# Designs tried in a protein design chat: VH-VL binders against q9vpl3. Part 174

Target 1, 224 residues: q9vpl3
Amino acid sequence: RGKINIQRPKAPHYERARVVAVTQPKYPELPKAKSCFKTRAERTQQQQENPYNEIIAREVRNWLDHSRLVAFFHLSSITADDIFRVRVQLHKQNLHLKSYGSKIIEQAVKNTRYEAIVPLFHSNHCIVFSPDPEKTAALLRIVRRVPQMVLLGGIVEETMLSRNQLVAYAQMPGLHAVQAQLVQTLSQAPGHLIQQLQAHQNSFVQVLDVHAKNQMNEETPKST

## First folded at step 6 (VH-VL)

Design w16 (framework fv_ontamalimab)
Fold by ESMFold2-Fast, scan of step 6:
Structure w16 (fold): chain C 224 residues (1-224), chain A 121 residues (1-121), chain B 112 residues (1-112)
Amino acid sequence: as target 1 above (224 residues)
Amino acid sequence: QVQLVQSGAEVKKPGASVKVSCKASGYTFTSYDINWVRQAPGQGLEWMGWISAYYGNTNYAQKVQGRVTMTADTSTSTAYMDLRSLRSDDTAVYYCARDEGIYDSYYFDLWGQGTTVTVSS
Amino acid sequence: DIVMTQTPLSLSVTPGQPASISCKSSQSLLHTDGETYLYWYLQKPGQPPQLLIYEVSSRFSGVPDRFSGSGSGTDFTLKISRVEAEDVGIYYCMQSTQFPLTFGQGTKVEIK
């Protein structure tokens, strides 16, 4: 399975935060909620803030801040063994596959330049992060053979790219300057952020159709 | 040296099976798909199918679907094409080729030297 | 299946002269993602095919500048600005817009 030491420190942190959340009462019991400082509803809402969600949202923001390549995927039903094989292949290329709930994503990007990506995560999803944007080609070559993962779009050098723009970026020769220029040119195309999101949704529908047709043609090995 | 080396020529009778091998060296075998393309004597190129070296999923041309099986052995960096129920019109040079395409593109940047398969009675 | 038709089937060229090969598809090669997936290969005598052009107009690494690809929709062209002795062989176009992947019949280029 080959988990590395750096992945282990995160597990105890998540476990403890989760235990704290689980042991807390579901409903806050406030003895005198009708104080002069704030309403009962406001105080109750503040008390309902989950430390677990805040910790994970901070982790997501940290990944976004330190990754020059972020790719968004729709994720269909996939076995634990299959997703593990994908993670292993991606890790060889310094690509890190992460899954977070949509509510945590919303919390992480709230009041940031990336808030507009939230609609992409209303379905099952996963995200791939990398500090190295030159790995986009390797990423797309790996995931094209995983029918459960459907590319929606991404962020390269803090610039949102549609599926087609990300593919175009991956096709560029190995000159970083040429790739950076392409990203700038694509990001200046006529259209608003809303049109970029619409393009992602339209690409998603087209990719789902292609994957459905590919699955009909593909012969998968029978389980032993 | 980055290369694909195929097994030697085969002569088979109609109804027999043939298994062609394609050994990769000089690159990470599991990072690329392998395609199979054949060429009948004096004719053009015909695509047979592809296999993912890592995931093992395949896509076969309809003309050979049901008679062909493509496999990959990651421990030996070798891809195989097994073609059954051979007919005289299966006589061809069979090539394996590495696919350097990205997502929806398919382009074959590295080819094996070819394996001649002759089907005759 | 998409049928790929090449014209001419054979071409004799004086060394240093230009050559042009046409490839026509039975239906548009424009993919739903906006890309056009057409490729050109050269098969020299006794050798496997080698990639020349990918995605209509991109020259593969090591391919001389004298080779250029162009086209859109159903009509594509490979041009050689000045044919050299090493360019002798059979040229094939290929599409990957729709499965199965299909090749043209090939164009034989030889020196006069």
Scores: ipSAE 0.567, ipTM 0.783, lowest interface PAE 1.9, mean pLDDT 81

Design w17 (framework fv_ontamalimab)
Fold by ESMFold2-Fast, scan of step 6:
Structure w17 (fold): chain C 224 residues (1-224), chain A 121 residues (1-121), chain B 112 residues (1-112)
Amino acid sequence: as target 1 above (224 residues)
Amino acid sequence: QVQLVQSGAEVKKPGASVKVSCKASGYTFTSYDINWVRQAPGQGLEWMGWISPYNGETNYAQKVQGRVTMTADTSTSTAYMDLRSLRSDDTAVYYCARDEGIYDSYYFDLWGQGTTVTVSS
Amino acid sequence: DIVMTQTPLSLSVTPGQPASISCKSSQSLLYTDGETYLYWYLQKPGQPPQLLIYEVSSRFSGVPDRFSGSGSGTDFTLKISRVEAEDVGIYYCMQSTQFPLTFGQGTKVEIK
């Protein structure tokens, strides 16, 4: 228990890259090519005016507004086959796994009660939505077998919960009155959970950095 | 409605293999891990391992590692425990149990009736 | 492996009187997430074990309120405020803080 099985990407073959670089023909740079490039300001303006981003942001808002359960995860490297299997299993329980870019999330929650979630999406992430908060237990039972997905926290009945609070909610009996009372009690402490959710994300990222550094340090003796 | 039903008692000689089945009904089989726990005559409970029917992932207790294989057939909602190279100290009642545990908790809310495996000459 | 030690090994109780069972672990059961993963099971004669308490103090569905769990770190207690005839059996504590999952050796509760 407490084992994190992080997918370890194989190092690129640096030798191959060097050989390709030496043998590849080089063409002179065209001095006039720069005149055809858009400025950084124009690129930023173009991105901001992209109607596709607006459409996806509205989709995210719709999920947030119509889901009684929203769970946030840090997502480590995972194969397409593995994430597909997770999606299928979650879908059987009316749980919908979605991935959106940080800018789209920010645009979706701007000027809303959900603004506080933006800091959670600084690194790789995914979100699970459901109209049924009673599915929280099913969600967490499935996700514990997906080490690449690390629970950060969530929103239940419009109330933000930390990892431990969401787990506690999942273990609660399905009596509506008991669940409603817990949610109301937690709603009296707005803001405190954001710091805790961000701390969980930051400490997980720090653990990954330490792990990657330790693995790199152990690999260097082999290359010599 | 919700139940786990295990296969019948087995008598085996040392060195033989036994395959115990555990058929689930009344719930979504792939949503819960199945654990195997055994109990030798007059002794306490010993955890053997778990299998996740969702992805086939397993985790075995070191004492039986290399001799045990746990599998799950999602089409029949049945979990299996195959124990090889049987020894006299493998004589026990073998239980399958559903893990209702959330995230990092592991608690067994639903148990099969048990399968007696006797290993003797 | 975490070793779970129960005391007493056997207990005879007059009907209606309280009973207390101790469970001690060789290592702290406090997990890195701040939770303590200790559970209590009852095995009645001729039956598989049944869950009584999960995560130290939470009563499982249908378990009478006369059962209560408490403790922290390495020391845990299961209390029955008023023992009934149906409470006869062997009680086991279990930890899931570290694999392999381990059980106490059991406490036999009998009526006098």
Scores: ipSAE 0.315, ipTM 0.671, lowest interface PAE 3.2, mean pLDDT 80

Design w18 (framework fv_ontamalimab)
Fold by ESMFold2-Fast, scan of step 6:
Structure w18 (fold): chain C 224 residues (1-224), chain A 121 residues (1-121), chain B 112 residues (1-112)
Amino acid sequence: as target 1 above (224 residues)
Amino acid sequence: QVQLVQSGAEVKKPGASVKVSCKASGYTFTSYDINWVRQAPGQGLEWMGWISPYNGETNYAQKVQGRVTMTADTSTSTAYMDLRSLRSDDTAVYYCARDEGIYDSYYFDLWGQGTTVTVSS
Amino acid sequence: DIVMTQTPLSLSVTPGQPASISCKSSQSLLHTDGYTYLYWYLQKPGQPPQLLIYEVSSRFSGVPDRFSGSGSGTDFTLKISRVEAEDVGIYYCMQSTQFPLTFGQGTKVEIK
């Protein structure tokens, strides 16, 4: 148990004390200010920086460090059973589907070359990691049958790629040298890449609207 | 090594049903979609539909919609195409084909040997 | 449905001479993602079809260099620089830009 220091105001100067006693015996006490050393916002921020968040952020950094393939997806509403089936199918190809909160992603990539990707995670998202970039084709073949997952882009051999660049990489036949040259040629500045990825997100919304309308209109054999 | 082997020839009466099998070997069955394509005698190729062995999702061509069912048995790595209410114009060689396509691309790199289905009275 | 039209329907070629097959689509095959999904298959007598070219111009594994694909929009061409005996068969173009997947009616290539 510690000694509690009670902050006591200094006694008034003799003359002041005498004046107060004569003219104002019991004037109202000063309004009690909220004397918190930290505001509610500061306390909330401290809680966000707790050890748990840092542990998960380190896990994300570890995945980034050990993965030569990272793919980013927008994730629409999907059941736990459906996403579990996707995880199992991807795992058979050494592809690891992970979901992390946007704030944890931000903390994981802060002060790294990947910080520019943070805006991609403002909406529902998931990430696929693999140590094997040759699995990009297998990944894209599987996820095309998961309409809730929409490819936004990725990182291959530490190079950020747009959706179209990642698809082009996946379609490449041949040797590692040819693949590496294509990746280098297709690479873009982080800001430009984020603009391309955001454009694809906007295009996706438009395509989804068109697809939904076309699916409704394609109910050709109508039962009256 | 990597192959698709189909069931034997069938002769059916109009109004009957036929179920053609396609057994995959040498690759991970659930990682590739299976398409069905038919070819009437002396005619071109006609796409019938696809099935994803991963989740059982299917998409059928309008011409056979309501008469066809495609299924996949992952325990035996076998895809099936069941065509009902057979008509004489269903006489064709039926092929199963593996879809090697990437994302929005669809192309068939591996084909079964074909199953001849003859519908006659 | 997208209709695929091939010309010519039949072609007789002297061995070693070039052959050219045209494929036209009723609608542009340019997908909303910026890619064109056009493919070429060869069906040799008594065999299932085999893939030659995917995505307009990419040769499939094992396909000889004498085969080349080109085109854009609605007009596509398959060229064989020097036709050999083993190239005899029926050639089909296919599109996957829009479901249902559709094939051309086929072009029969024969040796004179």
Scores: ipSAE 0.382, ipTM 0.692, lowest interface PAE 3.0, mean pLDDT 80

Design w19 (framework fv_ontamalimab)
Fold by ESMFold2-Fast, scan of step 6:
Structure w19 (fold): chain C 224 residues (1-224), chain A 121 residues (1-121), chain B 112 residues (1-112)
Amino acid sequence: as target 1 above (224 residues)
Amino acid sequence: QVQLVQSGAEVKKPGASVKVSCKASGYTFTSYDINWVRQAPGQGLEWMGWISPYNGETNYAQKVQGRVTMTADTSTSTAYMDLRSLRSDDTAVYYCARDEGIYDSYYFDLWGQGTTVTVSS
Amino acid sequence: DIVMTQTPLSLSVTPGQPASISCKSSQSLLHTDGETYLYWYLQKPGQPPQLLIYEVSYRFSGVPDRFSGSGSGTDFTLKISRVEAEDVGIYYCMQSTQFPLTFGQGTKVEIK
C-alpha cells in the first residue's frame, strides 16, 4: 500500500508558536475592558480559558491524535541559531519541533490517557511530532548532536515509553512490524511509566552533569 | 542501494599527506556520523575519529590528533580524511564506516570497501 | 585508554561444533547512563568488518540466531552455537564507553 490514510496535524503559525514558547497565562487585554456582565459560571469563579490558548490546545490535540511518534525533551539554554538549525534538520526528516506552555499542554491532554505527562513540562521543554514512527532513530541521532536537548520519553503508536524504551525502539531493525512488536513488549502500566518519566526528569540534573563531564573528558580532553 | 564507496589506493613518501574520500549513497548523508578506522597489515583495527556531516563536529583519537582533519561535503555526500606528516607506521587500509548508534552508542553498520595507503621511503 | 583483550587469539573448529570467544576490558564498560557499550564484528578475508552484535547482546539485522552475546562489567562472551564455513574470519570486540573507541586484538576462527 502506497497511500497513508491519515492527515498530518496543522502546525501553528510562527507568531502563535512564539507566544506559546514564552507563555503568558493572562489573556492580552484591551486598554479598557468592554463587558462587566457575568454568567452563573463566572459568578462561581470558574477560570475562563484564554481564547488563544484554546485554539493552540486544539492544535496540540490534533498533533497528538495524528502523530504516531511524539518525543518529549528537556531544553537547556540554546541559541536561536542552534535551535533553528535543529528545526531545519528535523523538518527534512518529517519531524516537527514544537514548544508549548504547560497550561496549554494541560488543557490539550485533560480527559485523555496522557494528562499525567503535564509535570514533564513545568521547566523549559520541547516536543517533536511525526506521523512516521520509523523516524525515531533519525530523531535521536540528530538530538545526540544537541547536548542542550535531553530526551525524557515519548509516545509511539499511542503507547507511552520511557527514555530507555524509546532508545531501544530506535535501535531495532527497520521492519515496522518488528518495531511495533518491541513497543508492545516494552509497554508498561501507565502509573509505573509516568513514575519512570518523572524520576528521570527529576534525577536529570545529576545524571546530565556526570554525563556532560564524561563527554567533555572524552570529546574535549583539556590535558594541554 | 545503501553504500559507502572510497577512493583508490595511494602510495606516499614519508612526510607527505594523503586525503581519502568516502562517498555515501542510498541514505540521508547528514543523518549519520562517519567514523574512520584503520588496519595496518596483519594487525587489528584502530579507531581514528568521527565527523558529523550535520554540523561538521569532529572527534579525533589522541594518537593522530594534530595530523588529521576530517571534513564532509553535504552537496556531494562525501566525507574526507586528510592525514599529514605521514610515517611508515601509517601504512594501513583505511575504512570509513557509518555510525548507526545514538547518544553514546557507536556501532558501525555500513563500511566502505577500504583504501590502502602505503608509506614507503 | 580502555584495553580490550580477546582470548583465544585463534580457534580451529569442526563444522557444526560450538565456539566461544572471550573479551575482557581493563575497566568496567558500564556507562554512567546505565548502558554497556560493547560490540562484536566479523572481518572475513579481504572484506571490511561487519557488525554482528551491538550493546552486548543485540543481534544486528540479518545476523543468524546461532550468534549470541553476553556478559557484564569487564567480561564478555560471543558464542556461536554451530560454526559454519561462512563464519570463518577474524572476530573483534569493541567498546565505546570511553574515548578513544578501542578494539580487541582479534580472534581468528578457522574450520578444521
Scores: ipSAE 0.006, ipTM 0.487, lowest interface PAE 10.0, mean pLDDT 77

Design w2 (framework fv_ontamalimab)
Fold by ESMFold2-Fast, scan of step 6:
Structure w2 (fold): chain C 224 residues (1-224), chain A 121 residues (1-121), chain B 112 residues (1-112)
Amino acid sequence: as target 1 above (224 residues)
Amino acid sequence: QVQLVQSGAEVKKPGASVKVSCKASGYTFTSYDINWVRQAPGQGLEWMGWISPYNGETNYAQKVQGRVTMTADTSTSTAYMDLRSLRSDDTAVYYCARDEGLYDSYYFDLWGQGTTVTVSS
Amino acid sequence: DIVMTQTPLSLSVTPGQPASISCKSSQSLLHTDGETYLYWYLQKPGQPPQLLIYEVSSRFSGVPDRFSGSGSGTDFTLKISRVEAEDVGIYYCMQSTQFPLTFGQGTKVEIK
């Protein structure tokens, strides 16, 4: 692998990328631009020419190129304080939580073996990157206490894995050769993986909602 | 090297409180949840609750809800279970256990030696 | 709460003979994610419990291959192909499909 490691470029959070995109000039600079009407197709093309998206997409490609572990999650509404706590805990294990818009993800994985995962990111999402696949178990132990993050699946050693396959990989004893062999045998076709990840996302959200309600019901009520 | 070491035996009167400690060593304390499980003399295992040293989050069993507080001190890698308003049926060996489980699984791979708590008049 | 029921409550086995312990749950232990969260523990005399089997059939590190777990839904079995003297103790099943975590009442295994 190259000398440039995953920590050298800092990937901006998707909120920052969104802020950059939405802070683009709202008013045309030239009166000529206002009076020269464009077709709907031309306007759509201009919207797709956001230079900030390409810069962030290159950053995402760099993370993908330098990460041997990539885990993707559905992300429900979460406070800044809560996501900060998760980010800090993950960082202690060399796990880097990032979020990017769907167009940025599409640009980043365009013409790569991972292009088929794009549909997963049309909903709210976040991604965890790491150069160390041995940290998959640490990731899963941390994230299970974050109900807003629902595991969809991941990529280990460039092999796409479903949620259950990623958990199985994480449970394998720390024999490097055995784990590498397991990754080879747990691979899935992209089309089949997308269906499975979407199904598990929906079912797990339902279960997590039930558990959250159950935990609330277990809280001590006020004394009467 | 990886171990959980609990505080010593306690004898208490009904209505008193007991605080059991569980000191972790040999691993990253904030990466694993700690569960508490008790066992009355000659009886089976009963789950009491868990605490996450990562964020201080807790979940307590209904039978002890309102009488128990679980805490964790990350500076000393020590978890605590404070049980108040003790009754004779709280007499048990109390274990702390590390949760090795991933995501939706829960299994206790490492257990403390146990702390005997006797509640008698 | 999910109630876990073990049978038999006690069994006495000649060394080298097989043993089988049943665990039944009041509700299916199949989680909506497709996994079944059933575990087996052994408590040897004077010791804390130790993990034998996780997620129905996976042997924990260091557990001899004479131990095997099987089952689905509400019916689970722990088998010991050839009982050794060191296998004496009380065996417990546990579920984590639903909170609170619940254990079976235990099965005492003794050597004749």
Scores: ipSAE 0.386, ipTM 0.692, lowest interface PAE 2.7, mean pLDDT 80

Design w20 (framework fv_ontamalimab)
Fold by ESMFold2-Fast, scan of step 6:
Structure w20 (fold): chain C 224 residues (1-224), chain A 121 residues (1-121), chain B 112 residues (1-112)
Amino acid sequence: as target 1 above (224 residues)
Amino acid sequence: QVQLVQSGAEVKKPGASVKVSCKASGYTFTSYDINWVRQAPGQGLEWMGWISPYNGETNYAQKVQGRVTMTADTSTSTAYMDLRSLRSDDTAVYYCARDEGIYDSYYFDLWGQGTTVTVSS
Amino acid sequence: DIVMTQTPLSLSVTPGQPASISCKSSQSLLHTDGETYLYWYLQKPGQPPQLLIYEVSSRFSGVPDRFSGSGSGTDFTLKISRVEAEDVGIYYCMQYTQFPLTFGQGTKVEIK
């Protein structure tokens, strides 16, 4: 087996480890930083009644409703210049990187079928939207060069997918080819194959929910 | 079409330097990393190093570290490998290769045609 | 550095017969992310290497079904079910689990 490491790893596991590490309360000054975060959260709550926030929440819902591809990322500290370069590369592929506050995301998805994603946005995050689900491969190729962006999961054709499931989807042939394969597969044994595929869809949603819950536990395990 | 085109053959004296170019076309240059691999006459493949055109990050093989420099010019979609203090053992065909994949995958899917570098007095 | 050892060093095959190439690594190629980064390349005379198999067993686009890869840990195999004239060349295995990237010494496949 062994413990193998790469000095310049491209695999997401490396940045996942870093993301976990930076969320750990290791520094003595962390309580002071948390106090500042609480004060900021209170100031934000005092602005909850701002009409502009409701407009932004509606914009988020519009993006979610009109995008066939939505990918969720944890965003570590990144310079404005670096994120701008990523945004430009994504835009060339009809991929739209957006950042919204956690409270706005919560307001946007509350009482919708997407409410299960809320736990994924514990801290700094960003979302990529696209009307074209065949761009998933292009998206993932671009973001794997951005160690500050860690893929959490996504929504494809209104189906919630975990990180691994979204990666698997990206490896499939184009949407038309995937649909053709599905039709051919179903024609070989209709009853069994339809039930199996529906079970897989349900498993994808469940895995994303489990992942979201696990991420929540990672963020809130405040035990000594 | 997607391709990597390398500069022409070079003949150098021991102690000289050589700079090999690798021009990319048909794809977004900054989305893929470039690896350099060499092959001495009648011998196997040896990895030299890696560069990310996205941010200029590099990683060099220990054997050549200190006398190799890899760079990328995004305005011309061209990667370069500059090897200094040449020895007869550096006589080889030098290839550039594109590092492609999808998020968790890695592989060299596209290779340049190769540049022959001969070091002789 | 991880040392990659291929056997045999040369193979002469009658067209239509199978061929098998072994690749052994000095250390496990299983990465901490659970993936095994082992690759098979074919180099035809006067050409750069071309990818056949990535990540142990995945066939690259356009590679015929007669090529298959298998293995885990330190032992890997490339199989050609029925060797054809176009399959002549030198085959290399490569690991991408740990820097520096390393290749096997190569296996020359010829038609008899």
Scores: ipSAE 0.035, ipTM 0.546, lowest interface PAE 5.7, mean pLDDT 77

Design w21 (framework fv_ontamalimab)
Fold by ESMFold2-Fast, scan of step 6:
Structure w21 (fold): chain C 224 residues (1-224), chain A 121 residues (1-121), chain B 112 residues (1-112)
Amino acid sequence: as target 1 above (224 residues)
Amino acid sequence: QVQLVQSGAEVKKPGASVKVSCKASGYTFTSYDINWVRQAPGQGLEWMGWISPYNGETNYAQKVQGRVTMTADTSTSTAYMDLRSLRSDDTAVYYCARDEGIYDSYYFDLWGQGTTVTVSS
Amino acid sequence: DIVMTQTPLSLSVTPGQPASISCKSSQSLLHTDGETWLYWYLQKPGQPPQLLIYEVSSRFSGVPDRFSGSGSGTDFTLKISRVEAEDVGIYYCMQSTQFPLTFGQGTKVEIK
C-alpha cells in the first residue's frame, strides 16, 4: 500500500562549517546555554497552535499515506443534503470524501513531497481518498454530476497527476501493470503541474458554465 | 450478467403517452448514467436525453423537450422514459444505453435490446 | 448542434478486402481537456448498436484489431483492414463534445 516518507533536503555541512569557523569567537562552552529567540519562538508556537488542528493534520497525513488514490476538487457552495448524497454514493465505491481547512492541509503536507499542492487549497476545496486506484473511473463518473465539485488533479500510486492526466488514467482499461506504467508516463514535475492545474481549473469553470446554460435551456436548472 | 432489459412493444394513438422501462442488472445502477436513443424505421440514431440515477438529474434533447420525462427507481434498478403527446414521427425503436464515459466524456458500452413504439391512427 | 456527416452512405465489399468510412463534423471535436470525443458504433441486423472505437482511435474491449480509427479536428476515418461476414451492418460515428449528442447518418456495409 506504500507509505510516503518525508525526504529532508540535506544542507551542505562543509559550507556551513566554513562560515561558522570564520566568524565564531573563542570562548568555553557552557553546560547550560539559553537562546531568548528560541524560547520566544517556542512560546509563540505553543500559544498559536491548536492541539485539535495537529490531531486533524495527522489524520490527513494518515489518509494520504494509506490511500493509493487521492483526488482534489474545488468546492462551490453546496447544500448539506447534496453533499450527503455525494458522500453516500462515493462510499458505495470505497471512496471517502473529506473536507479540511486550508491551514490544516498546509500543516499536514508541509515538509512532504506533496507540499506543492498547497496553492490548490487557497479557495474552497474537498478531497476524495481511496485505497483502490481502480476506482478513479467510478469517482469521475459520479462527480461529473456534481457541478459544485470541480476536478483539479490528484495522486495515483504516489504520483501527482494533473486534471487531464487523471482523466486519461481513468479512461484507460488494462491490467494493473499497464496502468502503473501509464501513471509513470503521465507524470510531470511539481512546478509545471501546479500551473497546469490552475489553468485547467479556469478552463473547466468556463466549460461548466456553457454546460449549465445548455442544461437550463433544455431542463429545469439547479441553481448553483 | 451485466445487462439492460427493456419493456415490450407498444402501439399508441396520436396524442397518447408511452412509458418505456429499462431494468439494469449486474452493476451498480447509481454509478452510471442512462441515455435514451431512438431510431425511426430505416433511419439513423437520434439522442433523446440522459438521466442520472445517482441524483435524478436529466438533460433532454430540444426536439422532445416539454414532452419527455426521464426517471430512475434505484430500489428496482429501473430507468423510465415517458413520452407524451405522441405524433406519428415518434414511431421508432427506443434504446436505453449505459454511459461508460468518464468525467467530461459520454459514450455507450451497454445497450438495451430496444422497445418498438408505433404511433398510428 | 454539431452535424455529423458520413461518407459513403453504403459500401459493398468482397470478403477479405479493406473498407474505409469517413465521418466529418461541422466543427472541431477537440475538447478543452485535449481529448477528441469521437466514437464509432456498429449496429448489426436486428441488434442494438455496439461500441467499436472510443476517443477516435481506442478499440473497445473485445473489438478485433482489424478495426482502427484515426483523425483529428473535423475529419475522422474508420478502417477495416479485412472485412468479414460478421462485420455486416450499419456503422455510426458519434460526437460528445457538445450537447445534444449527435450521430452520423450511418454507413451500411454489405458483403458482395
Scores: ipSAE 0.362, ipTM 0.680, lowest interface PAE 3.0, mean pLDDT 80

